VHH binders against 8-oxo-dGDP phosphatase NUDT18 (nudt18). Designs and how they scored, part 17

Target 1, 325 residues: 8-oxo-dGDP phosphatase NUDT18 (nudt18), of Danio rerio (Zebrafish) (Brachydanio rerio) (q568q0)
Amino acid sequence: MDSQSSILEENLEKILRGEGLEFDSVAEQVDPVTLRKNVCYIVGAVIFNSKEEVLMVQEAKRECYGRWYLPAGRMEECESILEALQREVREEAGIDCQPITLLLVQEQGPRWVRFIFLAEETGGSLKTTAEADDESLQAHWWDRKSPLPLRAHDILSLIDAGLKYRRNPWFPVTQPVDFPCHVVCQRLFLTFISSRADADDRLWLLMSNNNTSHHPRLPIVVSFRTYISKAVSKLIEDCMPSSYISVHIRGILGVQHNGRIPGKTDGICFNTLVLLENTEEGAEIGSPPSLETDCYRWQEVTNQGLKAKIIERIKDGSVLPFQSL
Below, E stands for the ipSAE of ESMFold2; O stands for the ipSAE of OpenDDE; V2 stands for 0.75 times the mean of E and O plus 0.25 times the DockQ between their complexes.

## First folded at step 7 (VHH)

Design y6 (from x4 with D59Y Y105W; framework vhh_7aqx_2; at its last look DockQ between E and O 0.77; V2 from the best seeds 0.00; counts 0 for: pae E 3.6 > 2)
Fold by ESMFold2, look of step 7:
Structure y6 (fold): chain B 325 residues (1-325), chain A 125 residues (1-125)
Amino acid sequence: as target 1 above (325 residues)
Amino acid sequence: QVQLQESGGGLVQAGGSLRLSCTTSGFTFSYYAMSWFRQAPGEEREFVGAISGSGRRTYYADSVKGRFTISRDNAKNTFYLQMNSLKTEDTAVYYCAKDIFGYSWGLTEEYFDYWGQGTQVTVSS
């Protein structure tokens, strides 16, 4: 293994651990996104007390007045994703918190991305009706059994995921890491697996043929606004034949964001695990799809330890979930 | 084409045992989590339990913990539900389902993309 391959493998390990990587200068050529102008990020919190009751806030907004939901809101200028979470929980519920892990990343097309966290109470006092304002009317701990008029029922599965993680984590603690990013983009950990019952699996990664770099790199695809899944689909449509290939975004390995300089660092890089699968019945799955461009190439992962880690993340689904609504 | 087919249902007395099987085709079985659901008449489908692609991780609904066990045989593209200490409340049509996310982190139907046709389990008192 030469020094270029060793650098690649070290970088792959960092991404698998959720540590992130800096952008190089080629990514700096695109126009930056701007928060609340052409991108919108939402944070939400699942917080339990010692009795496993969940923190709920009573909505003050006219459209859902008096109904209950998780603490949630939009990220504002000059704050990190974690700072936005802590601010929203404090404003809506009166509670101080520390994040434990992301539980889910959701997108609504090009409109917004939502980050749902499991977090723990570290202080503060529940907001009472005497403190009601346009953020919320009050906050309560809900036993998850008593009837409660909910703004929407989508949060029930989020609460269940939070309980599941609290009791038995199934993916590594994943929190946004402090790396500036000027666009919404994905670094693609894009995999193809050649699986046969009587042979060891072979694992292939899509690599960039970037002539500016002296060593191989994972592809980076820039999103239109926040549209994560569309950007992945467009790359595959541009590079590969359309016959019998299914694209599976398995989840998020890491989230990179800083937010400190409005209009310059308002972007997010998702390190995204993608599995390609040949869906033609009876076909032998021996080689990755042919590439219709010279911008990319397939590289087999021959390091057995690294191959095993990647395949097990796929087999166990040990990755931060992603949902396109 | 992805196919899932349950088998092994039937009539059993309370306190008894039964083993269900789900055979699969059309996808690389060992890379996907699989789940069991059940549906009693007039009820919505209820999550029973799940198993990861490797078989190393399992999760069960509270109502069945300690009584039901999920296992899989990746060489045979088959996974199983062993049901012990059956109660009349376990009477339902049991479905196997393939998880969209590769591991069942959610407990509701929207997280599963392919389903079997179901097999009836009836527990008599």
Scores: ipSAE 0.366, ipTM 0.715, lowest interface PAE 3.6, mean pLDDT 86
Fold by OpenDDE, look of step 7:
Structure y6 (fold): chain B 325 residues (1-325), chain A 125 residues (1-125)
Amino acid sequence: as target 1 above (325 residues)
Amino acid sequence: QVQLQESGGGLVQAGGSLRLSCTTSGFTFSYYAMSWFRQAPGEEREFVGAISGSGRRTYYADSVKGRFTISRDNAKNTFYLQMNSLKTEDTAVYYCAKDIFGYSWGLTEEYFDYWGQGTQVTVSS
């Protein structure tokens, strides 16, 4: 096995496990993002007690005063995503928590990303009205049945997602990993599967042809102004005929973030699983779509174990949900 | 064009069994989780259960757990809802739905992009 192929396979395995890879220099000089200046990250927690009550906090902000929401808030400088979550839950609810897994990532372009966690209580005490401050008025365990004036109803789906995951986890535990990134971007685990009735499925990955790198690398796309999800579509449109290709963002395999150096490492790299499908009727899907550029190449995954693992991951949908709002 | 079509509904006595089918076309069936929903008269549509694209994983609402089983035949682009020990409360129009991303596992309706027309299931006392 060519040393290069081995390295690639190892890297793919890491990504599949939710681990990170070092951020490869983006060919284009892109300015770093700065937290609270040109990017906003929000963390939120779905926390259940033994009675399946959900931890809620009463808002102290003027705009939504007295309404209830999940513990949630903006990330601050020099903190990890996990630290931010723990801080917010403590500040708003008086509760110490441990994140179990990312439950959902939501985006409205690169300027606004929300990380929703399933977490568990590890200590603390519920914030009371006597402890009210600018963070929150009080915290309460909500039975999900009693009337509660909610700030917004979007939390209901998040709570349901949390309950569902607790009962039947459908993707591996996924937590942010400490890898510095200066931009909001996606490392694309972009797949094409050729299914033959009488043959084993063939799997291809789109790889970046970087002249500077001796090793095959997964493509990285940077999001500037549009939805993060649209960056994938644009890449596909730019590199191959798109008339009969359907692009499916399946979800996130991993989240890389450091955040330790303001204005330098405030970026996020999403390792994103993407599935391309040929929608052309009658086309013998024997090979991936032809590329119109030399910037990318198709790499067939020949390792049977790895191939099977990737295909299974796709079929099971065992990935962190990624939602564009 | 994506199409979903339910079949197998009907009248059944309490304690009886019924098997629903949903036949699909227009997409790679095995890549998507599929779900069953139901809507009783005057009630909101509710999640019944889901099955992964591979068929290896299933998820059920508490109200049907242990009584209902979802399976799929990827070669036939069809998935099924086997309903046993039916109750009068199970009376509803049953819908099949396609997951948008393949990972929603019966979250809210917003995570589904295509629905069948529904099939009526009536359980008599």
Scores: ipSAE 0.717, ipTM 0.872, lowest interface PAE 0.7, mean pLDDT 92
ESMFold2 (binder alone), look of step 7: mean pLDDT 84; pTM 0.863

## First folded at step 8 (VHH; framework vhh_7aqx_2)

Design z1 (from x4 with A50V; at its last look DockQ between E and O 0.65; V2 from the best seeds 0.00; counts 0 for: pae E 3.4 > 2)
Fold by OpenDDE, look of step 8:
Structure z1 (fold): chain B 325 residues (1-325), chain A 125 residues (1-125)
Amino acid sequence: as target 1 above (325 residues)
Amino acid sequence: QVQLQESGGGLVQAGGSLRLSCTTSGFTFSYYAMSWFRQAPGEEREFVGVISGSGRRTDYADSVKGRFTISRDNAKNTFYLQMNSLKTEDTAVYYCAKDIFGYSYGLTEEYFDYWGQGTQVTVSS
């Protein structure tokens, strides 16, 4: 087994287990992001009680005064994503919580990312009107049936997602892992599956082919101005004929964030699973698309167990969902 | 070109059964979750159920849970909605939809990029 293949497979396994990878090669040429200056992170919580009521908070902000929303707010400097979540829930609802899993990641370009968590109550007491402040007016458990003036209806799908996950988790628990990153970027698991009649599926990963590194690396894309999906598409366009390649972001395998050093480690690295499909009529299904550059190479995953795991995740959609808004 | 085509709709008596089919083309069928939606007259389109690409996972709206079953045949690029114990309130146009990102569990219509034309299901009392 080529030592390189072994290292890759090990790294893939780590990521699939929810572990992070060190970010060594972020292009020194990219300026770090700074929280609240050029990037905004929001955390939100879907929390249910034993009666499947959802924790709601009444907004104190002028623009949405008196309307109800999920506990949600902007991350502050020097806090982890989880700390931010706990803080916001406490401030807005008076409730202590523990995150169960990331439920959804939403993005509006690289400058705005919202992390939605499924969380559970661990203590505290519901914020009352007597405790109203700039964070919120009060908190209630909503039965999801009674009329409630919502700030926005987008929370309904989040609540539903939370309920569904609670009832039947469809992807592994995914928590942000503490790894420093300077930029908002994606480590791409660019996969191609080749199927042959009466044969086992073959799995290919697109790897960066840097002459300087003895080890194949997963491509990293830094998104500065574009949606995550566009960044991926651009990479594909740069390395292969794009006219017949469909790019499908399947979801997120992991989130790496530190946030401890303002302006230095405020970045986020998403381990993103992407499926590439060749839609060309008559295309050879047995091999990945031809590359136009030497900057990348296809690496076949030969470990049967690993191959099976990745393909299963793809087919089952057992990944943290991602949404571009 | 991606195509979705529903079939199997019709008139059925309450308590009866009906099986809908959605035949697909233009994409690798087994890689995508497929969903059923329905729209009754004057109502918004609502989620009915979803099946993962592998067929290993399914989820249903509470209103149809226990009565409807979704299955798929990846070799035929077709998935199905078996509707049992039909009620008058099940009357609607039923649509099949393709997931965009591989996740359709509990998400809104925006997560679907292709839809069928729909098939009418009428349940009479």
Scores: ipSAE 0.723, ipTM 0.870, lowest interface PAE 0.6, mean pLDDT 91
Fold by ESMFold2, look of step 8:
Structure z1 (fold): chain B 325 residues (1-325), chain A 125 residues (1-125)
Amino acid sequence: as target 1 above (325 residues)
Amino acid sequence: QVQLQESGGGLVQAGGSLRLSCTTSGFTFSYYAMSWFRQAPGEEREFVGVISGSGRRTDYADSVKGRFTISRDNAKNTFYLQMNSLKTEDTAVYYCAKDIFGYSYGLTEEYFDYWGQGTQVTVSS
């Protein structure tokens, strides 16, 4: 029992640190995703020089010809997310880079995901007009003040977030971890806090019951043909439909992907922090919501150090933000 | 039903002080970071400062750092902006806002899901 508790606690610590866990099988039978066929991953970079000017590329595409944007592009077969980032920045801007952290993960439609990084220049030379090609016309550092014809204004908030993170990080460095995954899914760090006026908070995690594992596991929710953010709501509806509950995805604790075998390892596992909030007015929350299936159970976190870390993450910390477009 | 209500605005001479309050209801206050923003006439809304759910962390825009202090009283579901050494450029409508992500450290206003109606602060020379 102590051995099972120790394994669970070690695994929870790894997830909180962004190290991830090797991906287990899912309960439902789902075909693996395949890059370019049913999933599209985009990488984009926010890079500043010593003057806090941001790296911009001039678009070569007909629909936005001559307008400016961040370096960004589609991930290709057999590469990691970080490899895709470095390749795109080199191809479009002529710059070598090293990632500092993910800044934002975005999703849209069926299985479209964009990864925005803060990164730093480590070499190379800005692409000039003499080197123009179908990737880009040229690259420049932009002072963020001078008029510049932008392809789209969505990047302005990303540039601002990158600048603020560079000056004062507000969530831990988060980078993709090299673990294979065959589907797009979320591993849910799903929390409920019971608060009493005269007692310490109690912390509960939703755990998966399964006959194939001799230790507790966090739930896995597969994102087949749904937006990633909606999969959590579906799980809650399935196991807690009678409760006064709001579901809050706080953000991403970690991202797992490796892409080494096309059609087999093109998936992504997001480790997500989720908070359940009771919406019933006037209620003091003494226990977690009732579960209407045997598929899950509530596990109280009794290790005081671990409990404090998780509660601090909810009340005072932050995680990589996630945005549905 | 989430509600945020600012109070405490008014007229003050340059160099003076004011304390703003934001009273909240309809959510578990201690779970969320809270922020102050301000908007001067003809300008965009700008970040002033943020306080974490337990009150343990705060941060401020450069323009107000050292002069403004945010605090919160989770028992009263209220947080405050203490404004000292006020300047005429501090004249604005001040808004309180609730963070979507728990603690966003001054990300754009799109990451705050509920806003108060605002309270006017006017600093005279």
Scores: ipSAE 0.391, ipTM 0.737, lowest interface PAE 3.4, mean pLDDT 85
ESMFold2 (binder alone), look of step 8: mean pLDDT 86; pTM 0.881

Design z2 (from x4 with Y105H L107F; at its last look DockQ between E and O 0.77; V2 from the best seeds 0.00; counts 0 for: pae E 3.3 > 2)
Fold by ESMFold2, look of step 8:
Structure z2 (fold): chain B 325 residues (1-325), chain A 125 residues (1-125)
Amino acid sequence: as target 1 above (325 residues)
Amino acid sequence: QVQLQESGGGLVQAGGSLRLSCTTSGFTFSYYAMSWFRQAPGEEREFVGAISGSGRRTDYADSVKGRFTISRDNAKNTFYLQMNSLKTEDTAVYYCAKDIFGYSHGFTEEYFDYWGQGTQVTVSS
């Protein structure tokens, strides 16, 4: 019940609810990222009408002229992720929208990160061919049955995810939160679960040792070259190099971004749920992997309510999906 | 070494019922969603349904909703497909599959890393 344990538990609950935490500066010599110079963020929208038809836009670009795709485009300076989404949908489809939830976060190597949203129409009217411009030719509600020449088929799984979420959500509503960040990084909710046939599961979290704080904090890993997927593996190699460990990014608990000050707040912090599994065959593992550094420590989660929430999120896969392409 | 083994396929008359089983090993079963797919000759594999690691969430293709039920027994590392009110259109090889990352990605076959060999279900008129 001490003040350090209470603060940690409150912060863990905020992360689990998708509320985020204010981002501290990192200790490494890492320059802020800059939109359109060394980071590229893409937003895309899955929007259904009352008939469960999906909003589509007809491409005006020479290479895919006349083909159809979801409303999507690059985030611009001084925009939040949500503002970028609303602008792109309005520009390409003529529709005003309100985001409901993130559906998927994707990365394509060092080239871009894409945020796919489920959203709802709140106004506007479909762009007609009379309003065609360089952004799009027109917009249409697609019944998902009729033949439609698509620019690319990657959107079919996104539309399916949106439909399934609308009908039966499998993770809590998750939207970007308005916190500034100067780098692309992850706050790691990194878990190990020990299971025994005749005992309750025990849950361990990796904590950063920090001389400037009176309570443990979740590790923060700055992403280089590959925005998300390899940063976690680097941490594991640094602190658990001799362990037989499989690393599973289960998904994203939250996304923190501001975008207000170009060159200073163009970064994103992902609060990322990670599960470690021991790959040694024939062993029942009752304790987390040994740490070969003093930079981190394992913290057992002894609060039963909090432990149950975390374990259920893992076992039900109830987390915003992440995909590395 | 991850292993998936289907059983319970066979010949059944239309309107009948059949239960498929998929026994698993080589991974922590309760941490992963599992899915059933099926493939008729000359067609691509088709999603049938999925179940979350705890068993509390299920999803089904529209073509089977209301007739098929997926369940799992985490103590036995096994999950099931109960098929009722079978139609000749349900004739296919049925595959069980393991989600790569839990429930977070997998509604199409590219998000499943391990597959069983399949079990034939034949529904006769």
Scores: ipSAE 0.407, ipTM 0.732, lowest interface PAE 3.3, mean pLDDT 85
Fold by OpenDDE, look of step 8:
Structure z2 (fold): chain B 325 residues (1-325), chain A 125 residues (1-125)
Amino acid sequence: as target 1 above (325 residues)
Amino acid sequence: QVQLQESGGGLVQAGGSLRLSCTTSGFTFSYYAMSWFRQAPGEEREFVGAISGSGRRTDYADSVKGRFTISRDNAKNTFYLQMNSLKTEDTAVYYCAKDIFGYSHGFTEEYFDYWGQGTQVTVSS
């Protein structure tokens, strides 16, 4: 019992530090995703200069010709997320950049994921109209005040997020880590906090109860057809009465991606922090919700330091934001 | 049921101070960031400020930074907006809002799932 708990705690600590865990096996035999065939990944960059101007690119695409957007584009085969970002920024803006952190992950079902980065300029020169091509017409530093015909206004919130993070980082620097994954999935930190008026909060994690594995494992959910959030909800519904359980995706603790082998390692594993709340009136706040299956078990986090860290991340919201579109 | 209720609005002279309160129920208050928004007549609703569930983190719009302070009392399920050095341009209906994801303040209104009814703040010259 002590050894298993220690391994779990170590793994939790690794993830909290932004480290990846090896993806061994998904319980369900799911076919690997293939980039640009059945999954699309997009990268976008929020880049500021010393004057807090934001790097914008003018679209060359017919459907949005002449409108301005953030440097953004689709990932290509055999590149990491970071490589994709750097490539797109270079191609569209003529600028070399270094990612600072993931700023936001957006998803529209399991087949579309957009990674928004805060990045900094490291070199290059702004793309001019003379250098216009299929990628973009030109690039410009936008003061965020002057009129600019935007392709879409969704970038405004992204820019704002970037500015806010730059001024006051509210979560640890989070960058994709190089771990191969076959599918788009989530490793779930399903947390339940029990508060006692006169005692320290208790923290519970939902663990997969695999009789075959001597080690407690965090549940992994594969999303094929539904939003990532819905996949989590489904898991909860399957393991406990859902009528009084509120599922809150708090954010992402980490992103694992390799992308080096097309059709094999094009998957993404999100380490997702989820908070479960019992909304039943009169429910005993002292214990996690009862489970209806033996496939899962509640594990209390007894390490005080680890408990405190996780609860702090929850309360502070110091996690990478996740948005379902 | 989640409920948010603002209070403390009123008429105040420019340069004066006012403290708004938002009392909440129906959710574990300390787990969620809370935000203040305001809407002036004929204008769009704008973000004023936010506070994390723990109260350790705050964020403010540039227009109110240094003048407004947000705090919270998790034992009372209440958070506050202390408004100092009020200006006529601060006149608006002030709304409290609950964050969906624990920390989404500074994003668009879509990141908030529950809103109060609002409280009128009028700053006279």
Scores: ipSAE 0.641, ipTM 0.837, lowest interface PAE 0.8, mean pLDDT 91
ESMFold2 (binder alone), look of step 8: mean pLDDT 86; pTM 0.880

Design z3 (from x4 with Y105E; at its last look DockQ between E and O 0.74; V2 from the best seeds 0.00; counts 0 for: pae E 6.3 > 2)
Fold by ESMFold2, look of step 8:
Structure z3 (fold): chain B 325 residues (1-325), chain A 125 residues (1-125)
Amino acid sequence: as target 1 above (325 residues)
Amino acid sequence: QVQLQESGGGLVQAGGSLRLSCTTSGFTFSYYAMSWFRQAPGEEREFVGAISGSGRRTDYADSVKGRFTISRDNAKNTFYLQMNSLKTEDTAVYYCAKDIFGYSEGLTEEYFDYWGQGTQVTVSS
């Protein structure tokens, strides 16, 4: 009935489905990021054949010459994340592919963000040593059992995650969506659950407080030159410094990017599911933490269907993982 | 204060059964995946299995699949490892662990923020 509540609920459903939303507000004093100047995005692929052998490429780079790794490389100007994935797999392995889902998003400080995909072969032929170049020496299917000299062992967990997802998915298919973004940021799906021993849980979301706006919005936190994961913790410390809470980044509901205009659309928005947990011993806490700023407010989720969806995602752990290395 | 406490270990003959429990406090149990690990003497800790916060999703190491079952009782803040058809190679100290990120995928030790003290399981021939 309420037009503001209906708009909010519709937008929350879009975020939960991974569809994303346009930007409506960010800090006006932040400059756009630029690919290769102050952001670096890496794509990587986990691809299996019918024997569950994984696609591997032999490195041509001096530091790791002759060692093996997943197909992976840097995103280039004017590419979407998916286009970068398909280009890198073709260049390094000779294989055409179609993404199935993101498996993991990783960050290494302010230096790079890496997008790991489960994907399937759709064509092409394995690169041979006769086709060796600066991108790679050759490509092979690896049985995951025979000794193979790896560039790094970090990929073993990624391969295992891909195999497990292929056999029994534990989160919904999640792929980047085509929305421009000028900064690296997170739209926060930030939850607080008030628990009572004798009653159903109540669910609260943190909303941006804008007394000139006709509809509520989820907060956006921008990463300037720090770990993107730490931006969430800084927001919490700034607006709830006196509270006994712990912050749990549960994962990513969606990824927004398009990359079409260099220096204008090189950013990425992550729609991030966050759970706040009360660390005060001994009592049910009936209300969310006090806010020490007027920039935000708590909104209770009273729609029972929507509340159930959010709580199920939290309880099942059914979200794309995010790791800070 | 987050606490995890294992119990139920002991001596059992090969082919027998044993049930381990992990009682928890200090966090909202139903919102976190929980895992069992084990460590034999002179070896690294290895993943045994995991269960999601709701209990609807489980995952097991290949070495125990079909023999071990993980379950949880969210009303009692407790989860369990039922071990059947035990083998001498199952001899180890068994640990319960809380997943940092709340998902049930078993990873290396760095993805678990709290661990129990361990309970010894010994399988004799």
Scores: ipSAE 0.138, ipTM 0.603, lowest interface PAE 6.3, mean pLDDT 84
Fold by OpenDDE, look of step 8:
Structure z3 (fold): chain B 325 residues (1-325), chain A 125 residues (1-125)
Amino acid sequence: as target 1 above (325 residues)
Amino acid sequence: QVQLQESGGGLVQAGGSLRLSCTTSGFTFSYYAMSWFRQAPGEEREFVGAISGSGRRTDYADSVKGRFTISRDNAKNTFYLQMNSLKTEDTAVYYCAKDIFGYSEGLTEEYFDYWGQGTQVTVSS
C-alpha cells in the first residue's frame, strides 16, 4: 500500500510540474488519429513588443482577404506544436519567436484543437506587402487602439489574456512535452475535496482500478465523438450517480504530444484537472461520492505537501485554461 | 441551484465611495473565481475585476485599477467590490458572475456560467 501510494504521489508531482507520463496500454483498442485527416491542430501566437503592441498579420485567404488576425495556422505533419508555432509566425509575419507558455487551449470536439501561445520575438523582420504570399499579405505591430479590420474579434480576449499573463503570470509556464500519443485523450486528475470547519481539507483522486495494473493509474478518457469536456462528464456518469455530481474542468496541467510519426503519434494527451462537487443537499461532505463500479476507486492524497499544492492550484485557478468552443 | 445576488448599489456623488456585495449559493464558493462586470446604457457589458477562489489573486480593468478593490469572504460565500473615487463614467448596472474555467478567463461573458441580476450604480456629477 505504501509503495503504490508513493508511486502515485510521484506521478502526481511530475504532472504538477508539467512533466509528462508515458502511456502504457490504455488506448490500444482505439485507432490512432491522423493529423489533417481526422484531426486538426491549430497554433496561434500572441506576441508583444516592448511597446505592448501585438503582432498581427493580414490575411491573404480569399474568405478573409485583407483582414487582420493573430499569427495562426494549422500544424503540419512531423512537427511538434512548438515547431508549428514558430513556423507559422515566421511564414505569416516574418518574425522569429520563442514560445513563453501555452496561454489557452481551445477545442471544438476532439477533432479540432487550437493551441494559443504567448511568445516573444527573437528576430526576423516584419513581413511587408512586397513579401506577400499565400500565407499572408503583411504583418504589423498593432497598438490595440487604432482601428484595424479584424478577421474575428475572438483574438481580443486572447490578446488581453496574453497581456495579463505577461504582467502577472497566474499559472506555471506550461509547454508541450514530447511524449508520443496515438489518440486525443485526457489523463484526468479527478479531484474531490472535503472541507471540514475544524479540520484540514481532505483530497481524493479518482483512480482506475484495473486488476492488471500493479499501481493505481489516473483515468484516461478518449473521445472521438464528443467535446473533450463532455467525455469527462460521461466517465463520471458511468461510474457514479450523476444527478448530484457537478463536474468542473478547471484546466490543463500539461500537454503531451510528439507528432513525429504521422498516423501513429499524432495524438495529444491532456493532463486535465477536474473538480467534482457533490451538490446533493445534505450529502455527507466528508466523503467522496459513492461509486457504482469497481473499475474506479477513490484514493485519498495523504501527503500534505501534495494535497496543499493541488488544492492551491484549484483555488487559485493556477492552471492552463481550457475552453470548449 | 446556483444563485448570485448583488446588493449595495445606489446613487453616489462623484468622488464618493460605494461597496457592492455579491452573495452566492449552490456551489463551493472558495473553489471558484468570481468577477464583477458592468454595463452602461447603450454600451456592452465590460469586465471590471476578478478574484480567485482563494482570494490571493485579483485582476482589474485598467479603467478601475487603483480605485476599485475586490475582496471575498469565503465563510460568507460573499465577495465585494469596493469602489472609491467614483466617476460619472462608472455609472452602470453592476453584475457579479461565476467563472467557468478558471481565474484568468474572466475577460468575456462566455467564460461565465452564472450571473446575478445586477445592481444599479449611479454616479452624479
Scores: ipSAE 0.544, ipTM 0.802, lowest interface PAE 0.9, mean pLDDT 91
ESMFold2 (binder alone), look of step 8: mean pLDDT 84; pTM 0.867

